VH-VL binders against Protein RESPONSE TO ABA AND SALT 1 (RAS1). Designs and how they scored, part 1

No score or structure here was measured in a lab: all are predicted.

Target 1, 230 residues: Protein RESPONSE TO ABA AND SALT 1 (RAS1), of Arabidopsis thaliana (Mouse-ear cress) (o04515)
Amino acid sequence: MPNTSSSQSFTIFVDGWLIRHRYFVEQLMCASSLDETNRISLEEQQSLVAQFLSHCLQYYQEKFASVSLAGDNVFTFFCPPWFNSYAKLILWVGDFKPSLVFKLTEVSVADLTRHQKDRISSLKSETRRKEREVMRDFALVQQSVADPPVMLAARRVGAVGMVDGEETDLEEAMEVLKAGMAAAMNNADQLRCSTVGKVVEILTPPQAIKVLRTIGQLHLRLRDRDQERA
Unless a header shows other numbers, all headers, positions and changes below count from the first letter of the chain; Kabat numbers aren't used for antibody chains.
ipSAE, averaged over its two directions, is called F for ESMFold2-Fast, E for ESMFold2 and O for OpenDDE. V2 adds 0.75 times the mean of E and O to 0.25 times the DockQ between the complexes of E and O.
Where letters were taken out, [cut] stands.
The coordinates of atoms that the task and the answers printed are left out; those that the model quotes come from them. Centres of patches stay.

## First folded at step 7 (VH-VL)

Design c1 (from b8 with heavy chain E106M S107E; framework fv_ebronucimab; at its last look DockQ between E and O 0.02; V2 from the best seeds 0.00; counts 0 for: pae O 8.7 > 2, placed apart)
Fold by OpenDDE, look of step 7:
Structure c1 (fold): chain C 230 residues (1-230), chain A 123 residues (1-123), chain B 111 residues (1-111)
Amino acid sequence: as target 1 above (230 residues)
Amino acid sequence: EVQLVESGGGLVQPGRSLRLSCAASGFTFDDYAMNWVRQAPGKGLEWVSGISWNSGYTYYADSVQGRFTISRDNGKNSLYLQMNSLRAEDTALYFCAKGDTYYLFMEGAFDIWGQGTMVTVSS
Amino acid sequence: QSELTQPRSVSGSPGQSVTISCTGTSSDVGYYNYVHWYQQHPGKAPKLLISDVSKRPSGVPDRFSGSKSGNTASLTISGLQAEDEADYYCSSYTSSSTFYVFGTGTDVTVL
């Protein structure tokens, strides 16, 4: 079986995923309208929310599988080629900040109850704390790039060349770095999924649909190359 | 106290270069995208440039693309704008403005502004 | 579009309500709820007044309110006070290559 580079496999997955994503976004758009919301049963709304969450989760599962299991280049995900230029402005560990969901909630839902606001506020604080943890871990990985084995190798690459064994040491060091980056990214992705899920738990189905619509639309804007031409 | 303080403005001739600085304090600087916004005398506001929290990406208005360079030093809590090939139309009060990394596409409002530094380009 | 359209000036007596419109397109004001309002007094930096169409930051009086319909956002100042005399700018995220578009600005005068 031709070793289709793991990066190709994920790219193929994303293409199919985006097709389905567009369909979901359309459904969410319809369901979020005042006129359409009254036409959809609560059960149908809940179903739509669940399906969309599952859809989003699938993306990160496949992402994890591609990097951790298939050996795809983790660096690709820190600057994904399927991201447009706008999306690249505020990449946080390979995707959007988990706490973005709170801002999206604020702009999408006007009728939050006091109780919901309090819960969201608490969740926001927790999420931000976890974001900082992820960032610390990520920073440690980045700092390790300056470790002696890597630095020594870097100094020699332009000079006399690498001595026997140094290449192996460098490769090993790089693998450790990649693994660290992958781990940080995975933690970030988990936090993303968890945060969205928890927000949805706080919201009513109609409210959740509004937020998920916004999230879905952002995902499209993030990954749609056609927007670069507009 | 949360504060942005711009510096580096002055009078320059067309074609010359100028570097603006913005010192940030009172907030976690490296958590936020930063922006430059300018205001020509007696005119409105114009977004000039933006930089991501980690300096990974920079963006510019069409009017300054290729001439201006935005950068930041998170260790120094500082934002910079290198302005090259200055034109008369670049004459403006330049504001440093704090963005919001909680938006994916810089949708957020600028909640913190400096007092601005005046750049005058004149022969 | 380089700028959002605002009335050049709006005036009112103390205690009255005034509304400032901000008209854009489906690519900016009409795109989503990413419209913001800034107040700028003479010789001062802009101050965020309203974010995300209708969100009022801490310290902003409740007499300031924002709304949006279609491609037009509105800032309403109720109970106009002398200190409200300033320039007001709307802004919006755009789906175009320009991230931010500001309005042309509105001079609010208290008579």
Scores: ipSAE 0.013, ipTM 0.523, lowest interface PAE 8.7, mean pLDDT 85
Fold by ESMFold2, look of step 7:
Structure c1 (fold): chain C 230 residues (1-230), chain A 123 residues (1-123), chain B 111 residues (1-111)
Amino acid sequence: as target 1 above (230 residues)
Amino acid sequence: EVQLVESGGGLVQPGRSLRLSCAASGFTFDDYAMNWVRQAPGKGLEWVSGISWNSGYTYYADSVQGRFTISRDNGKNSLYLQMNSLRAEDTALYFCAKGDTYYLFMEGAFDIWGQGTMVTVSS
Amino acid sequence: QSELTQPRSVSGSPGQSVTISCTGTSSDVGYYNYVHWYQQHPGKAPKLLISDVSKRPSGVPDRFSGSKSGNTASLTISGLQAEDEADYYCSSYTSSSTFYVFGTGTDVTVL
């Protein structure tokens, strides 16, 4: 059998996922464009919101599985080929920053109540705190790579061959790094998903459809490889 | 004192309907998502349904989807469960539960529970 | 039929530690950090013991601790006391049409 990396297999999954994603963005665009007399029912709006969130969660669940199997390819998920070159400049732990959703809400919704504004403000503060926690934990993982035994083993590779025992120390250190990077990615993804879902719950279904349309369109732009050099 | 008080349970025949109520006090009811959880006699806990703070989103366990309807009246600090097409398997003690945060999505630690109201579905 | 698997019962003597497992899948316990534990004394409503895998609410003794590894969450009761005799349930978020699933429950007996 061919030795296909988990990042290559996930790229294949993304192709199918993007086809479904374009369908959902079209549904969100249609629903957000209808006036009050032609608006789809509340039940249909709730269903569309739930379906889109489930579709997005499927992406991150497949990503979680792929990252867990990545082995040496875990680093590819931090600068993934399924993002275009512009998107890679703004990545936070391999994907969008969770607090971006608050900017997207501001540009998508004009009719927030005072109660909704207060709840969004509180959620924004909580989200930024959790973002700092993710970054702190990631920094600790990076610090483990700078351990003196790892640096000594790396120096020896450049000068002479490994002495007995040093190759296993380097292999152990690399396994710790890979596991830590995977954990950091998963924690970041959890924060991304929970933040979007909590914003949706603060909003009415019509408001949420507008925000999810904006999120969905942004995701297409960040993954549209054909547009990088247009 | 934070309280949740369920009512509306009783004995009903299969295929009939029942409406449960939950009266809340001691907290700002309309800030929180609310839930129903049931426990059949001698059995474990089963989540039944949840509703967002503004009624904008409702969620149901597969076992009750299409038969049960959750609702709330924030003006009366009350949560409701309309139970249609009741079956023997719906026999349980039904609890009203409050989340420890404002949200249902990707959370669901229930920090305040009522005493429950018993629903018995039997011929 | 989605349920989280717990042992039917565990027992220990006063002062011992007991651990209750809660096993799910990569789509619930293995994926989400929204795993919670409840204590239920006979004839009473459940009481929240642990939220978010390991967070202990105010008023819960520090004898109760939680952790998670892979698809399994664990509740540990250190220094078992007579009042700890109860049923214990875990729960987890899922992204399916059933948002919350409970464990099968564990009867803790203090010998």
Scores: ipSAE 0.700, ipTM 0.850, lowest interface PAE 1.3, mean pLDDT 85
ESMFold2 (binder alone), look of step 7: mean pLDDT 90; pTM 0.929

Design c2 (from b8 with heavy chain E106Y S107E; framework fv_ebronucimab; at its last look DockQ between E and O 0.02; V2 from the best seeds 0.00; counts 0 for: pae O 6.1 > 2, placed apart)
Fold by ESMFold2, look of step 7:
Structure c2 (fold): chain C 230 residues (1-230), chain A 123 residues (1-123), chain B 111 residues (1-111)
Amino acid sequence: as target 1 above (230 residues)
Amino acid sequence: EVQLVESGGGLVQPGRSLRLSCAASGFTFDDYAMNWVRQAPGKGLEWVSGISWNSGYTYYADSVQGRFTISRDNGKNSLYLQMNSLRAEDTALYFCAKGDTYYLFYEGAFDIWGQGTMVTVSS
Amino acid sequence: QSELTQPRSVSGSPGQSVTISCTGTSSDVGYYNYVHWYQQHPGKAPKLLISDVSKRPSGVPDRFSGSKSGNTASLTISGLQAEDEADYYCSSYTSSSTFYVFGTGTDVTVL
């Protein structure tokens, strides 16, 4: 039997997850409509918010588990095949930037109170600081690959034939890089999840449904595979 | 001085109700999510419930779901826990707690605690 | 009602180091960096010692340190002092609807 990489198994997971995601986006669209005859109760709105956040968290938890097992394939998660070509141009550490949620909130909600605006502004500053920290930590991982011991190992594997010790040295260097990349990506995903959750917490359930609808719709557009249009 | 002061504990029979209060002072109460944490005699800590700054979201431990209701009155800087259908296993010292940051989600570093109010459920 | 596993008790002589483990799952300690430690002296409310795995609040002595590896977080008390005799609890944010989970608690005794 051929080896199945964890990134290939995660692609299969994503297909099932997207089916559930389309269902949730439909529910969010219905809940946010102006049609009074179909407006759901506040309790149902709170439940829908919780269910959608749990659905989104499931994606990142499965990704975390897959990245933990995906030693040789961690690079695929930085340019994932389950995103379309246009989405890949704007990825930040393998997914969209956490601070994007603030723009999505701005276009989705027209009735923020002054207190909510102040909370969101403060969270935005915190999120941008944490984004810089993720990038700083990732840069340090990249530097470890460029250090002389790693460069010497990489240079030696460029010869016509590999000697025994060189393969081991390169594998050790690659394991350090993979671990650092996985850590950076997990930190980025943590920031994505926490930022969305905190924005939702600042908002009322009706406001949150509008933002989550917009997030969900964007997710579908970013995952709409190019060949589906042909 | 930053303070949390719990009240409303007491001895009650199983199946009865009790309402706890927590008075907050010395900080901007309505910016923060608030929590209840309990500790049964001789036992460890258990998170019970949390409420977002504007009451838009409330969460409960499975052990109290459907029986307890958390609420707040930001105009009075007060947090409440309505405890219905009390059971012997609800016997505990109940703490009011505030996190280092404003949020329930993705946090939980409780930096300010009250001294607690004792709830005893016994026939 | 999940809980994080801690040793029931640990002990050390003054000046020695003590380490308390806190073992959870890939859905709490192994996933989140919202892992915290509390000290509780008898008859008192808990006091926050360490937040976010390793961050020490102002006023907490630097002999307290925290770390995490996999599903296990650790609190280390270096240079143990008599005043460190207390109960210690870890906590973590979790992916379940319960949000926060505490450890079983560890009684630290100074011999």
Scores: ipSAE 0.748, ipTM 0.876, lowest interface PAE 1.0, mean pLDDT 85
Fold by OpenDDE, look of step 7:
Structure c2 (fold): chain C 230 residues (1-230), chain A 123 residues (1-123), chain B 111 residues (1-111)
Amino acid sequence: as target 1 above (230 residues)
Amino acid sequence: EVQLVESGGGLVQPGRSLRLSCAASGFTFDDYAMNWVRQAPGKGLEWVSGISWNSGYTYYADSVQGRFTISRDNGKNSLYLQMNSLRAEDTALYFCAKGDTYYLFYEGAFDIWGQGTMVTVSS
Amino acid sequence: QSELTQPRSVSGSPGQSVTISCTGTSSDVGYYNYVHWYQQHPGKAPKLLISDVSKRPSGVPDRFSGSKSGNTASLTISGLQAEDEADYYCSSYTSSSTFYVFGTGTDVTVL
C-alpha cells in the first residue's frame, strides 16, 4: 500500500517540475538566440545557467528522496512511466547516459577554444571511467540475486512453499537488493549532475546556455507523454 | 614538497640555440600540463609555451612560434624548451609553471612555479 | 593585445584597503572568468594568488579578494600588511592568437 502513494508523490512532483522546466527551456532558447534584441548581460546569463542547473539538480534530489526516504519502488525509475518509448530505449541506469552531454556539447557549441576542447576531452575520459564503475557496481548488485541465500529462498517458494521465517528472509534479501539498485542509481544520478556541472565550468556562459538548451530540450522530448499516443 | 627546478640558462649570441630543462618533483608530473613563462629584466610576465600532459598538444606565443619547441619526458619528470634562432628580445628569466588542471591546460592559471633560469642573448 | 592594463603603482598604509584594476577586452578579461592574479616579491617567482576571478587557493589569506565587471577585473587587498609589498600581475585567457596574456603589473607599496 505505501508504494503506490510514494510513486504518486514523485509523479506529482514531476508534473510541476516539467512546467518549470519548459519555462527554463524557453528562457534558454531566447538567451541563445543570435538576435541582438535578446542579448542579455553576462551576469544574467550566469544567473540563468545557475538557476537551470539548480532546477535540474532538484529533480535528482527529489528522486533520491522518493526512493530513500519515501520508500518508493526503485524499479519504477528503471522504467519510468513518465518516459516515452524512445527514452526507454536510451536509458542508462534510470536516465540519460552522462557521457551524452559531450555529444550534445559538440553539436551545440561551434566555437570551443582549444583549451576547452582539451578539457572536455579529459572530462569525457573521466566520465566514461566513472560510467564503467557505476555499471560494475550495478552488475554486482544484479549478480547478488544469484547468491545462495536468495536462490534458496527462490527455490523454496517455487517448490515446497516457504516455512515460517523464510518469507521474512526473502523480504530482507530483496530489500538489500533494492537498496543496492538505489545506490547504483544514485551514483549514476550524481555522475549526471557532476558531468553537466563540470562541462558548464569549462564553457563560457553563452556556450553553456547553448548546451543547457539542448539538454533541456532533450529532457522534454524524453518526458513527453503525448508522444506515446502518436 | 612540490617543486620545479629550471636549468640550462646562460649567455648566448643572437642566432644561437639553447635548451632549457625543468625538473619536477612532489606531484604526479604526467597528470598536468606544463608551461614556460618568461620575464625580461625589469619587465612583466609573458607566457611562452605550453604542453599537455601527454604531449598531444603544444602551444606557443606568437613571439616564439617557429623558433621554440616545447617537449616533455614524463619518465624523467622533465620539461624542456628548445630555443632556436635566439634574439635579444628573448633575454629573460624563464620560469617553468605547472597548470592547475588535471591532465590538461587550465585557461591561464599556474599554481606552481620554479625559480627560473636566466637566458641572456647578447652579441 | 599584448598586455592587460594595470596601474603602475598602488600604495596604502598598513590596515588600509587597496584595489588593483586589470583592464582588457571582450576577448580576454571580458571573455569569461579566466582571470587570475599572481603575487611576485622581488627576486622571487610568481605565486598564484587568485584564480578564476575570485577563487582563493589554499594558503592565501582571506584579505585578498578578486572580482570582475565587464572587461575589468579587480584585486582587493584588505588590511594591508608589510609583507604585501610586491608586484601583482593579472592574467587572462585570450580568444585571440595568444592563449594567455598578462597584465603590465602593479607595484604595491606599503607606506
Scores: ipSAE 0.017, ipTM 0.603, lowest interface PAE 6.1, mean pLDDT 86
ESMFold2 (binder alone), look of step 7: mean pLDDT 89; pTM 0.927

Design c3 (from b8 with heavy chain E106L S107E; framework fv_ebronucimab; at its last look DockQ between E and O 0.02; V2 from the best seeds 0.00; counts 0 for: pae O 4.5 > 2, placed apart)
Fold by OpenDDE, look of step 7:
Structure c3 (fold): chain C 230 residues (1-230), chain A 123 residues (1-123), chain B 111 residues (1-111)
Amino acid sequence: as target 1 above (230 residues)
Amino acid sequence: EVQLVESGGGLVQPGRSLRLSCAASGFTFDDYAMNWVRQAPGKGLEWVSGISWNSGYTYYADSVQGRFTISRDNGKNSLYLQMNSLRAEDTALYFCAKGDTYYLFLEGAFDIWGQGTMVTVSS
Amino acid sequence: QSELTQPRSVSGSPGQSVTISCTGTSSDVGYYNYVHWYQQHPGKAPKLLISDVSKRPSGVPDRFSGSKSGNTASLTISGLQAEDEADYYCSSYTSSSTFYVFGTGTDVTVL
């Protein structure tokens, strides 16, 4: 019964987070227009970028806290109920693929300098490398399910006579697996955050605003339950 | 300790070639762009060349374009500058400089510098 | 290569504040916050003093500060000390073909 309460807490958080997110997206939309961009000081643009990044970071921080501290079921985050059907199609380790940011950058920003393009290309290569690492780690966790201790426990669960203590062993094995999954997901989330941050560092504030707008809109498309009804 | 150590400088005649080396230690070398900056005697600093972390991109100052080649060996934590067709105006103390950000990031600052190696081009 | 313009020399008494300007164009200093400052003592390698207009690396005293307005960046040294006597160089990314440019350098003297 305690697992249901923690999942509820994150869900509540997400609802509030989405309200704020919509507000940010609107601000980014306004700021991304040429007319509005010219009206907003560089400082204000930077502030908006920073605030939005912080907002995004908060989501993953809370996600981490819910799994690691509150003991929420990590499996919930691999198929979150707050994601729509479209989101489920593009999920990579519980959320969007980090390298997607590069595609979004390409479509959002038309005036990248040669040097920016080079930096982005380098970053893209590194990000892809890290994605592979995350996937390897995740795969190792999945493979561990077939490890003898887990398999023995699983075989025993199917057997009519679990000896005293065997249930405990299985539970422990499951906890190890969950912890591994949580770690992999956390690594993925960190990669998401860091990738976006690094892209923003390459871009000017006006460029960053355009990319973040696109990212923000994507997040709404992924997490907005109401879009399934439309 | 984070350190850059340049070597390979010396006295050369105009038109000759020289190869500079920079040995890096104390940080993950292949995470950072590396640069060469030179300083003529009694003069200011001049950016010469930069290379991305994976050697995918190289950049040169106009003054050295076509004559100098920057390269790196990440396995050896080493940066190189092949200098061909040397001119008197290439006389300078050449510094190896680490970018403060990952990958290429020539917009970034140089947070670590070597002590430099002196190149003198004279007839 | 086009250099960023700095005053040749600036002087001040101990405890005073001095400011060094770095003037460029809309393609470099004015392009974005890619302006950096370096301190160089005689016979020494340059040391990063300020990055990205106003960011102070670890170990740099808070009496050093940076700012930018338009195409001019500024380094301010407050509470000038004898050890601050050095050459100071600004630098900037440039959107032109040169990619990176330094200032002409400023000799700071403590009187």
Scores: ipSAE 0.043, ipTM 0.640, lowest interface PAE 4.5, mean pLDDT 87
Fold by ESMFold2, look of step 7:
Structure c3 (fold): chain C 230 residues (1-230), chain A 123 residues (1-123), chain B 111 residues (1-111)
Amino acid sequence: as target 1 above (230 residues)
Amino acid sequence: EVQLVESGGGLVQPGRSLRLSCAASGFTFDDYAMNWVRQAPGKGLEWVSGISWNSGYTYYADSVQGRFTISRDNGKNSLYLQMNSLRAEDTALYFCAKGDTYYLFLEGAFDIWGQGTMVTVSS
Amino acid sequence: QSELTQPRSVSGSPGQSVTISCTGTSSDVGYYNYVHWYQQHPGKAPKLLISDVSKRPSGVPDRFSGSKSGNTASLTISGLQAEDEADYYCSSYTSSSTFYVFGTGTDVTVL
């Protein structure tokens, strides 16, 4: 199994990160329960929100470093082994779609003010526009690679091997694609982080605790091992 | 006219407290996160603290954590910085700054600045 | 604590181009596109020149431009003018409890 150390090192990081993630989900559940009985201060809620966001940011920063070093293994990050099979069916650019957070907010809080609803609606439209922009930019990279040199190499019709110039053209095309995939991943992750952070900032700390609890619980369920019978 | 006007600076002894104010006008104050940035004489800029639009979230540089408290009164279009346990290292010109977006998180371009208020901490 | 590294000073004659570097780490300039540049004349507040690596706010002359490569952002002043004599600071978001970090500052002198 000759995987690059970058992808393998990130898998080890994720294992440790998930242990900390379970701890944070327990903390978020406890905090939301204590809030219902007014047994947790606003300061404690703000602190927990900040800690959880920092925990999530650590994941994406480590992912960025690993993706930048992935080389030929960059595709692994588009279909990551640390997500279970069901999560992989709903991935967008290697992770969850940023706009999912708006549905999780709707499920998690019922006491949004009109001002908060307006800001969330505006942010949702902005986020969906940016999602389309990420996909459009990546499609342009795919287009630039798929037609010229990759198609030429795929249509070899009789030559044993290829002349040296054609091999370097194929190698250059693959490097453009790998760079474009890494860029798309980074842009998508930054949109994910920005969207969650902006939703949290629109919300009060008690409301944010409920949303982050839901996000955290969902992430745990989508990273549990597949239960397949053989 | 969009402007930010700081006040409350002065000379103070180490270990004492001081409260800075910033009056905002010409924009919808309660839509924006607000910040304090300081500059020691002859030195560079240092971000000090930020507060979200509804005061729900406050953030502090490590150098001031636990000693300074940021607050705002959206009804008065005013931003405040309570500075406790002042040290000589806190001597600086303190600026009130508005971000170019509504949010504090991840975004920190400061498009409107006040003139600053000078804080001098010396014995 | 953390500062982005800038050259202490740069000089140029009117009409020349100068470039100011801003070097950080993979946890700030190398990761975020929230890199900004400010101009500060003596005795004045900073003024935003460039936001988000390369965007010029309204009213900023097109002779100011920004770019980024790796852990280094750059501000270029083409066609240097006397009024460009000032201090210049970069800034970036960072991945710690300190949300924003500024560069050490660069004194631009117009000869």
Scores: ipSAE 0.656, ipTM 0.826, lowest interface PAE 1.4, mean pLDDT 84
ESMFold2 (binder alone), look of step 7: mean pLDDT 89; pTM 0.929

